# VH-VL binders against Vacuolar sorting protein 39 (VPS39): the designs that were tried, part 36

Target 1, 267 residues: Vacuolar sorting protein 39 (VPS39), of Arabidopsis thaliana (Mouse-ear cress) (q8l5y0r16to282)
Amino acid sequence: PARIDAVESYGSKLFAGCYDGSLRIYSPPESSASDPSELHQETYVLEKTVAGFSKKPIVAMEVLASRELLLSLSESIAFHGLPNLETVAVITKAKGANAYSWDDRRGFLCFSRQKRVCVFKHDGGGGFVEVRDYGVPDTVKSISWCGENICLGIKKEYVILNTANGTLSEVFPSGRVAPPLVISLPSGELILGKENIGVFVDQNGKLLQTERICWSEAPTSIVIQNPYAIALLPRRVEVRLLRSPYPLIQTIVLQNIRRLVKSNNAV
Short names: E, the ipSAE of ESMFold2; O, the ipSAE of OpenDDE; V2, 0.75 times the mean of E and O plus 0.25 times the DockQ between their complexes.

## First folded at step 15 (VH-VL; framework fv_benmelstobart)

Design q2 (from n3 with heavy chain Y106D; at its last look DockQ between E and O 0.77; V2 from the best seeds 0.00; counts 0 for: pae O 3.1 > 2)
Fold by OpenDDE, look of step 15:
Structure q2 (fold): chain C 267 residues (1-267), chain A 122 residues (1-122), chain B 107 residues (1-107)
Amino acid sequence: as target 1 above (267 residues)
Amino acid sequence: QITLKESGPTLVKPTQTLTLTCTVSGFSLSSYYVHWIRQPPGKALEWLGVIWSGGSTRYNAAFMSRLTITKDNSKNQVVLTMNNMDPVDTATYYCARDYYDWPGVDYYFDYWGQGTLVTVSS
Amino acid sequence: DIQMTQSPSSLSASVGDRVTITCKASQDIDNYVAWYQQKPGKAPKLLIYDASNLETGVPDRFSGSGYGTDFTFTISSLQPEDIATYFCQQYDNLPLTFGQGTKLEIK
């Protein structure tokens, strides 16, 4: 089987972006119309394979449900119509982009390419318009919207990019064992990862609390499903209450987990 | 007052396992990283490994196969276990606290134990 | 692994002298360098962190500088109580590594 590099959910379906540039769509069994209140183990079945979906490996995908679009990151950033998966737009300037963040509320896309941060806006139709292009002092490793600003992981530090004036403000140094991890909260605030610690900051990079989330290991990703923070650790998933003192709620030992995806109150 | 104190055998025979305990006070292990560092007599310091506040560990690759670090937060203890000891492992063993500047975590050491000399000899 | 090459290995100076110790990293490590003082039979004591920041409670005669690969530790006016071995340490990447040390003596 082809290596899966990206996963996303659309309704009850799962999209798997593969290394070979194909998109595999999986569906639950038809007989699974069971009570949503009950936990069931279901085996998803391959419904469709879209060969040649991308010329290069699909690095990331995101369903933009409100716009009926699928965002894909590969050679560039592309948008595909849902459910037909026709290519609607390709951000040519995003060729070589290594990270992106979508603001669903405002319809803004930001992405990084080397030492550049670009902002595009969805025009309400099928197009995107370039809004901003910022130069930053170092190669961007991670990017995320934080309100109207953009949080960047540059080298070994977090910075906030003010989108209004292009100024950068330093937040704090990131950890050295794990790559920067920026998690957006519904409030517009962020959790910034430093080793096994999650730090809360506002959209301006100001520390909100002296409290922290302490994971057992450095998470590779975190999904927020209020009231829980769900972290993917190297060999397990850790669920913590997103309330002080952020106690451990559950540990799920899973082998070979690479992705966490939030969908319909499920992860 | 912040203190770290190493305890355990000071004499180990070759091929035996060394077990050292670092007992800390004045701070919580759930909030700080604790490292193990050793120093052969008259030689430079050598980093062995670290246990994070969350319990995760990182080891010097040179010792990965022989070294285990664990902790019990409730007992304020960090334990180093090193297998197959050799005379070359003779050294003063230190536990040290990782510098903490909220929210900063940097791998330099603001507090050290006094160290315990472990001699590996027949 | 990042190598920290420290020099000199030993140094003798007079009280009041300016003392300089150098540490060279095998790769660019920004300012992620700490300096320690170790007196005989004692654990190392943190003096400098982030290459140039003086640890709280440390006399201001101690200082550090450098960025990238070359780092310098300085005692502006050597005091009798400064007899010790000094070590640099990098914390840019694991494994953490130390310099070989500089044994400082007073003439």
Scores: ipSAE 0.094, ipTM 0.690, lowest interface PAE 3.1, mean pLDDT 91
Fold by ESMFold2, look of step 15:
Structure q2 (fold): chain C 267 residues (1-267), chain A 122 residues (1-122), chain B 107 residues (1-107)
Amino acid sequence: as target 1 above (267 residues)
Amino acid sequence: QITLKESGPTLVKPTQTLTLTCTVSGFSLSSYYVHWIRQPPGKALEWLGVIWSGGSTRYNAAFMSRLTITKDNSKNQVVLTMNNMDPVDTATYYCARDYYDWPGVDYYFDYWGQGTLVTVSS
Amino acid sequence: DIQMTQSPSSLSASVGDRVTITCKASQDIDNYVAWYQQKPGKAPKLLIYDASNLETGVPDRFSGSGYGTDFTFTISSLQPEDIATYFCQQYDNLPLTFGQGTKLEIK
């Protein structure tokens, strides 16, 4: 009955981070018969519950496959070895962080808490060292690396933080209804949310192309799994091809939280 | 040439349902938001609601319980339905196009329909 | 809801006069204000967005200024064709709200 706030995949397994601080691990069944005419979609089976994985709710998770680490965000940011989940580092300055972005190529972590943005670097030996700390004018609502700089959604605006000197450059206003949403592409460029519209910008916040990706509602999050963009909307999930004109591939209506845990992915 | 045109009844009885159709040309409903705004005689404009390019809607809370906005992109039509009309709902009803350029929408109106006066009386 | 209080409610001026209309928002709305002209029997026409930017095709005698809660709309030299009702609109938050309008007449 635990509320699931974060989901991530590792190999054939599915990790679910829960509000009570537990981590649930699901794996595919070995061989189970399923009647196509029934509504049961038990494609993954609960393998293990790791009670006490975190003292506070697990808000976000990310698998860093190239480094065999799991990043978790709860009260702070922690790194765990894979597959055994041993804690290898905790970023104590990240206590109270509300958002983060990881740059896997450089091993850089940025996170926001209150009116600060902090940058840490993986030192190559299982530890992290603080590199920079910046003040910003208000609470950061969305954060992502853009090249060596950082794109922030603050209040109802997008800005780029220059990591070399700490200055902020204005990009454009976000939506009036939906909070700002910054999503990095594998290329290092960005999608910036403006209501139901995703605007493509380069690393400097300049319009990359005139065509936008248009969702049916404003997304609360977007996962890029090339060649697809997967958007979580208030009452559905939309999957679109990440190539113009961004056609809708699939819609999954979210009518029950239990379905979210047991649903099959398509395409 | 960009145009919006409201059509529908000009007289309705109290408690009846009003249905107005906004027919657009010169732009795509798949790219632009369309709003409904009304103006009671001699009074300020009142925003009723919007339908986004993707089809989702936002309504003014004062009208939310009796207001529905739908559209058909292929027919270039946006439809306002307002239940339980009352004499205080007498107004000129406009549809209007949301601004759209770089970087996107921003909730002010670059093109308006000419409006249609709807009188509610018995 | 954000209230937009517009003043004056009516104004009479001569051709060539400088005309000033004010809108005050009930809370800080940065520069998210548009100004419209509505001639009798016609739909509104957008003149100014983002408090100070002229819409394409709008004569330079129209201007706007302001940030936060206090906004001003100015016609630098009134022309006969400027007879209309003028009103402001905020778009910082939904619901979108409008000033009550200023009816401008030529003496």
Scores: ipSAE 0.566, ipTM 0.798, lowest interface PAE 2.3, mean pLDDT 86
ESMFold2 (binder alone), look of step 15: mean pLDDT 91; pTM 0.921

Design q3 (from n3 with heavy chain D98E Y106E; at its last look DockQ between E and O 0.71; V2 from the best seeds 0.00; counts 0 for: pae E 3.0 > 2)
Fold by OpenDDE, look of step 15:
Structure q3 (fold): chain C 267 residues (1-267), chain A 122 residues (1-122), chain B 107 residues (1-107)
Amino acid sequence: as target 1 above (267 residues)
Amino acid sequence: QITLKESGPTLVKPTQTLTLTCTVSGFSLSSYYVHWIRQPPGKALEWLGVIWSGGSTRYNAAFMSRLTITKDNSKNQVVLTMNNMDPVDTATYYCAREYYDWPGVEYYFDYWGQGTLVTVSS
Amino acid sequence: DIQMTQSPSSLSASVGDRVTITCKASQDIDNYVAWYQQKPGKAPKLLIYDASNLETGVPDRFSGSGYGTDFTFTISSLQPEDIATYFCQQYDNLPLTFGQGTKLEIK
């Protein structure tokens, strides 16, 4: 079986990006297709395999529903039409990119490559225009839009990149055990990970609360499904209420969990 | 007043298991990280492991196979268990609180227990 | 593991003297260094954090400096109560590691 490195959902279908550069599309059984809101333990069926979807392993995918596009991160960043999956655009400058963040509201893409941060805007016609190119002091490890600014994880610290003037402002040091983790909230706020702690900051990096969200372990990823924050921990999923004092709601012990995907009010 | 206090046996036989308890006061274990550090007589300090506020643990790889750290937040206690003790494990054992300044979490220590000398001997 | 090589292992000085202790890290650890004072039969006491920040309540005759791999701890004017063993510690990465210590005595 092919190694799956990326997962995304589109409607009732599941997209699996594989290490061999293929994209596998899975569909639910007929019984599940009629009521996607119900929780079922059913086996998805492989519908289609798109060989050669990417020349290199697919690292990440994101469905941009409002634009009917699929974003893929591999050798570069590419956009594909949905549902046909034709390549619509390739960001050539994103060759070697290691992280990206999409602002769906504004149609902006930011990505990092080594010590560079680039910003592209969707022109609405299937194309993208470069609007900014910033140099930063160190290799970017994580990136996320925060309002009109960009939050970066660099080395062992979080910084805010002011997109208007290119200046960096320090937020605080990241943890030493886990890599930087930046999570955007629908409210416009960010959760910045520090070990097992989530710190709330605004778009300028200002601490918003004295309260913190505390996980049992350092999460690998966090998905926000209001009113819940769902964290992938090494051996389980932890669900917490995204309201002070951020109590634990549920722990789900699952074997060999690798990815969390948000779709249709489900994770 | 912030205090940490180690308690447990001061004499352990070889191959036996050491169990030490760190009782804390003046702060909540749900908010702070607590570490275990030992010091052989006349020697340097050696980090053993940590239990996070959320209950997660990290261990020095040198001891991972025989070291366990647990806690009970309601009892304000952290427990260290170390199996297969050897005379080389003779040391003063400390529990220490990791410094915390919101939102900073730093792996240096602002408060220490008095330490308890554990001798491993037949 | 990150090694902290501390020097000297022992030091004897007179009251009023300037005392300097050094620690060298086996790799770049930025400023993630703490210094402790340990008196006989007591637990270590935090003096310096982040290489150069003085802990609250610590006399200003104590100081620290350094960034990267080379770090220095200084007592500007040695006092009788400063008799102790001093340790550096790195907290750049786990496992946390300490220097071997410097035993300071008064002549």
Scores: ipSAE 0.217, ipTM 0.731, lowest interface PAE 2.1, mean pLDDT 91
Fold by ESMFold2, look of step 15:
Structure q3 (fold): chain C 267 residues (1-267), chain A 122 residues (1-122), chain B 107 residues (1-107)
Amino acid sequence: as target 1 above (267 residues)
Amino acid sequence: QITLKESGPTLVKPTQTLTLTCTVSGFSLSSYYVHWIRQPPGKALEWLGVIWSGGSTRYNAAFMSRLTITKDNSKNQVVLTMNNMDPVDTATYYCAREYYDWPGVEYYFDYWGQGTLVTVSS
Amino acid sequence: DIQMTQSPSSLSASVGDRVTITCKASQDIDNYVAWYQQKPGKAPKLLIYDASNLETGVPDRFSGSGYGTDFTFTISSLQPEDIATYFCQQYDNLPLTFGQGTKLEIK
């Protein structure tokens, strides 16, 4: 019985990254018809198990559909070709990384390890080249691209790292109870967590609007699936519309789910 | 005009349950945190707990086994319930609004209720 | 829990005097300190937040300073209406904790 730590979708299939380092692939039931635009209530079937996909637990995955790549975070960060899952690149310097952010437009990867933030550039299908390496004052708890710069949650603060010169600019304190949480919007703007409140800021860390998105608890993660924001709370998932006043659309009671994935299309 | 007002019994017997209601005006409980704080005669203020805008609560560990904070946003009320009262719980009880500036919550108080003295004796 | 040790417990001063009250935190709390005034029979009133920022509408004779563990509250020229108890509060971590207070009287 495999423990699943990460889930992604690719086409009609689901990929599950497991604690034992295996990758499991699930498909919808065999039939003469499929409709990916319609919500299905069908049970997915295990199609394949790739044993030994990674030596360590797979803790995060992201499908980069426009590039036909799967990003995986385990012992390090690795990229795999789709659909065959052949390893294309391994970012050896990302060994021990605890957080990452991918900028699909530019092909840039940033990740945090210990008290460092590193930036790599994807050269099409050829590989990855280190661009910059920055020191930061403490372990990064949350990271996301904001334009060409990087927003970091460190201790109880939000800061923006200027990638051109390595300067850190303070934004505001995160919270006294909940750790920092940085979420990127498709527009390039950010949601910054402050207890149960999501604060909207622009790419420079300036407050974008008066309205806040207010969850019932402090989220541990948030996934943006326009027009929805999907937040993982201690025992529930809340789905809210990403328009003021951010009404609650749905609550889903969860027993043991610990991670959210970007491609989740539930309502 | 922002106001908070505590209401409820001023005399409670030992072992009884205290229920105090904080009625607020001039701001929304869906946006602001409200705290309960008490002051025993001649002693420092003691923080009891908070209810967040979203309904989650945090309590001082010294009191959490016997206190509950609830609210009703539509009635503009925050309710403190404290079980098994003892003479040492004699104090003035305040509700207070957490200071809320752009961009968010900071855990200090810009408005307080008048307070209500609750005496616990037989 | 973070303990706030406030001194003195009481003081008496003349109109026009400079008055100083201190709070010491049991650990580093950066600048997360607020100061309140509480007049007899009334609710506390916020004077200072973030150790040194004056709340709107508060006279400029009130000020605060400090960072880390040692914090000071000052009235530069005492006025008759300043008779009150003053206390500090930390908000670096829960539970929120308060100084015991300083009762200020005019001679």
Scores: ipSAE 0.481, ipTM 0.766, lowest interface PAE 3.0, mean pLDDT 85
ESMFold2 (binder alone), look of step 15: mean pLDDT 91; pTM 0.919

Design q4 (from n3 with heavy chain Y100F Y106E; at its last look DockQ between E and O 0.82; V2 from the best seeds 0.00; counts 0 for: pae E 2.5 > 2)
Fold by ESMFold2, look of step 15:
Structure q4 (fold): chain C 267 residues (1-267), chain A 122 residues (1-122), chain B 107 residues (1-107)
Amino acid sequence: as target 1 above (267 residues)
Amino acid sequence: QITLKESGPTLVKPTQTLTLTCTVSGFSLSSYYVHWIRQPPGKALEWLGVIWSGGSTRYNAAFMSRLTITKDNSKNQVVLTMNNMDPVDTATYYCARDYFDWPGVEYYFDYWGQGTLVTVSS
Amino acid sequence: DIQMTQSPSSLSASVGDRVTITCKASQDIDNYVAWYQQKPGKAPKLLIYDASNLETGVPDRFSGSGYGTDFTFTISSLQPEDIATYFCQQYDNLPLTFGQGTKLEIK
């Protein structure tokens, strides 16, 4: 089986973006598809392999369900119609992009490449229009919208890029070991990583609360599925409730995982 | 009040394993990082390693092959184990609490234990 | 590993004197420097963090400055109770490293 670098769900299906550039589509057994609101732990079966979906490894994907689009990050950033996966747009300027963030409310995409942050807007059809391009002091390690501005992890710092004038405002230093990690909450607020600690801040980078969410190790990524935060750690997945004191709900050891089912409708 | 106290043997023989226990009070090991640092007589302090609030550890590469740091949150104890002791390892061993406030940990130390001198000889 | 080179190794001064101790880092560490006081037979005590910020309860005769690679620690008017060894620590990268210390004596 091909190495899987990105996973997303769409309805009852799972999309797996592979290192060889193929996209694998998994479906549940037919008898389980009637409960889309549940988190399912069941064996998905391979429905289809789209060979040559991308020329480079698929390193990130996001389903934009309200727009019936799949966003993929590989050689560049591309948008694909759902469910048929036809390519509807390719952001040529995003060639070599290492990180992105999508603002679904406004239809805005930002991405980082080298020492640049670029903003594109969905024009209401299948096209995208460049809106802004900003220089930044170093390579962006993590990026996320925060309101109409953009929070960036650069080097060992968190900063907020004001999209109106291009100025950077310091928030606080990230960890000494783990790279910066910026995660948007559905409320528009942020979780900023500092080693194994998640710090909650508002859209201006100000502390929301004194309580922290603490993982056993530094996460490499976090997915928010209210009321849960799901963190990918070096050898496991941890699920915690997004309510103080953020109790650990589940640990899944990756070395022993045979198959993991995730449904956005179940959380 | 916040305290850290190192305990364990003060004399070990070459090749033996050193085990030191840092007993803490006034704060939770599930919230704070604890470090081990040593000071050979007349020399600079040497950082040995840290155990994070979540249990993950980071070690100074110079000691990594011989060093293990563990903890038991319910007993308020952080344990240093150092194998194959040598006379050069003679030092005062400290445990210290990582600073924790806004926004989190900073890798400098606001509270230190009293320290325990460990002599490796004979 | 980041080397912290502290100078001088020892220093004698009179009560009321201004005392200055320096640390140089082998690479740019921004302001990630702490300064400690260690009296004989006692645990170190944090005085200054982020190169220039006084820890709570530390007298304001203590100060620090610097950015990048060159850092200074100053006692503006030496008091008898300031007899101790002082040392810097960088916390930009692991492993954490310390200056060799400056033993301060009063004439």
Scores: ipSAE 0.552, ipTM 0.799, lowest interface PAE 2.5, mean pLDDT 86
Fold by OpenDDE, look of step 15:
Structure q4 (fold): chain C 267 residues (1-267), chain A 122 residues (1-122), chain B 107 residues (1-107)
Amino acid sequence: as target 1 above (267 residues)
Amino acid sequence: QITLKESGPTLVKPTQTLTLTCTVSGFSLSSYYVHWIRQPPGKALEWLGVIWSGGSTRYNAAFMSRLTITKDNSKNQVVLTMNNMDPVDTATYYCARDYFDWPGVEYYFDYWGQGTLVTVSS
Amino acid sequence: DIQMTQSPSSLSASVGDRVTITCKASQDIDNYVAWYQQKPGKAPKLLIYDASNLETGVPDRFSGSGYGTDFTFTISSLQPEDIATYFCQQYDNLPLTFGQGTKLEIK
């Protein structure tokens, strides 16, 4: 079987983006299909394989439910209609993009390509219009919307890109061990990762609290499911309450975990 | 008052295992990183490893195969274990606290233990 | 590993003299350099961090400068109590590494 590099949830189904450019669709058993909101340990069945979905490995996927679109990151950024998976749009300028962030409320896409940050707006139809193109001093490693601004991990620091004027403001240096990690909170605030520490900042990069989330190890990803923050660590998942003092709620030891996906109040 | 204090044997035979304990006061191990650093007599400082606030560790690759750092937050203790000691490992061993500049963990050191001289000899 | 080449290894100066110690990194480490003072039989004491920031409580006769690969530590007016060995340290990447040290004596 092909290596799975990206996973996403659409309703009760699971989408698996593979290294060979194929997309595999898995369905739950009949008993679980009736109540997808419940957490179950289930064996999903392969329903369909879409060969040649992408020419390059699928690095990431995101379901945009409100727009019935699937975003895929591969050699470029593409949008596909749901549930038929026809290609609706391809962002040609995103060729070589290494990271992206979608603002579902406003319909904005930002992505990074080397030392460039581009912003596209979803039009009322099936297309996207370029809105902004910014130069930044170093290669972007991570990117996330923070309100109307964009938070960037550049080299070994976090910066805020003001989308109105293109200016950069430094937030603080990142850690030495883990790559930058930017997590958007429903409140509009951000959690910025520094080693095993999560720091809270506002949309302008201002530190909001003197308190911090302290993980047992540097997380590779964090999913927010209020009132919990769920972190993927190298060999386990750690669940913490997203309230001071951010106590540990649960540790789940799982083998070969690579992705956390939030869907239907499940992770 | 912030203090760190190293304790353990001052004499170890070759091939034996060294166990040192760093007892801290004035701060919580659940909030700070603690490092181990050694200094051979008359020589430069050498970084051995660090234990994070969350319990994760990073080691100097030169010692990774024989070095272990653990801690007990409730006891305010960090423990260094180094196997297969050799006369070349004779040094003053320090534990040190990582400098805290909110929100930063900086990997330079503001407080040090007094150090303990460990001699490896037959 | 990042090497920190410190010079000179030893230095003798008179009270009131300006003293300069240098440290060269084997690669660009921005400003992630700290300087320590170590007196005989004592643990190192932090003097400078981020290449040029003076630690709280440290006399202002101590200073640091540099960015990238070349760093300088300076004592503007040497005092008798400054007799010690001084070390640079990089914290750009693990493993953390130190310079060889500079033993400072007074004539």
Scores: ipSAE 0.477, ipTM 0.800, lowest interface PAE 1.3, mean pLDDT 92
ESMFold2 (binder alone), look of step 15: mean pLDDT 91; pTM 0.930

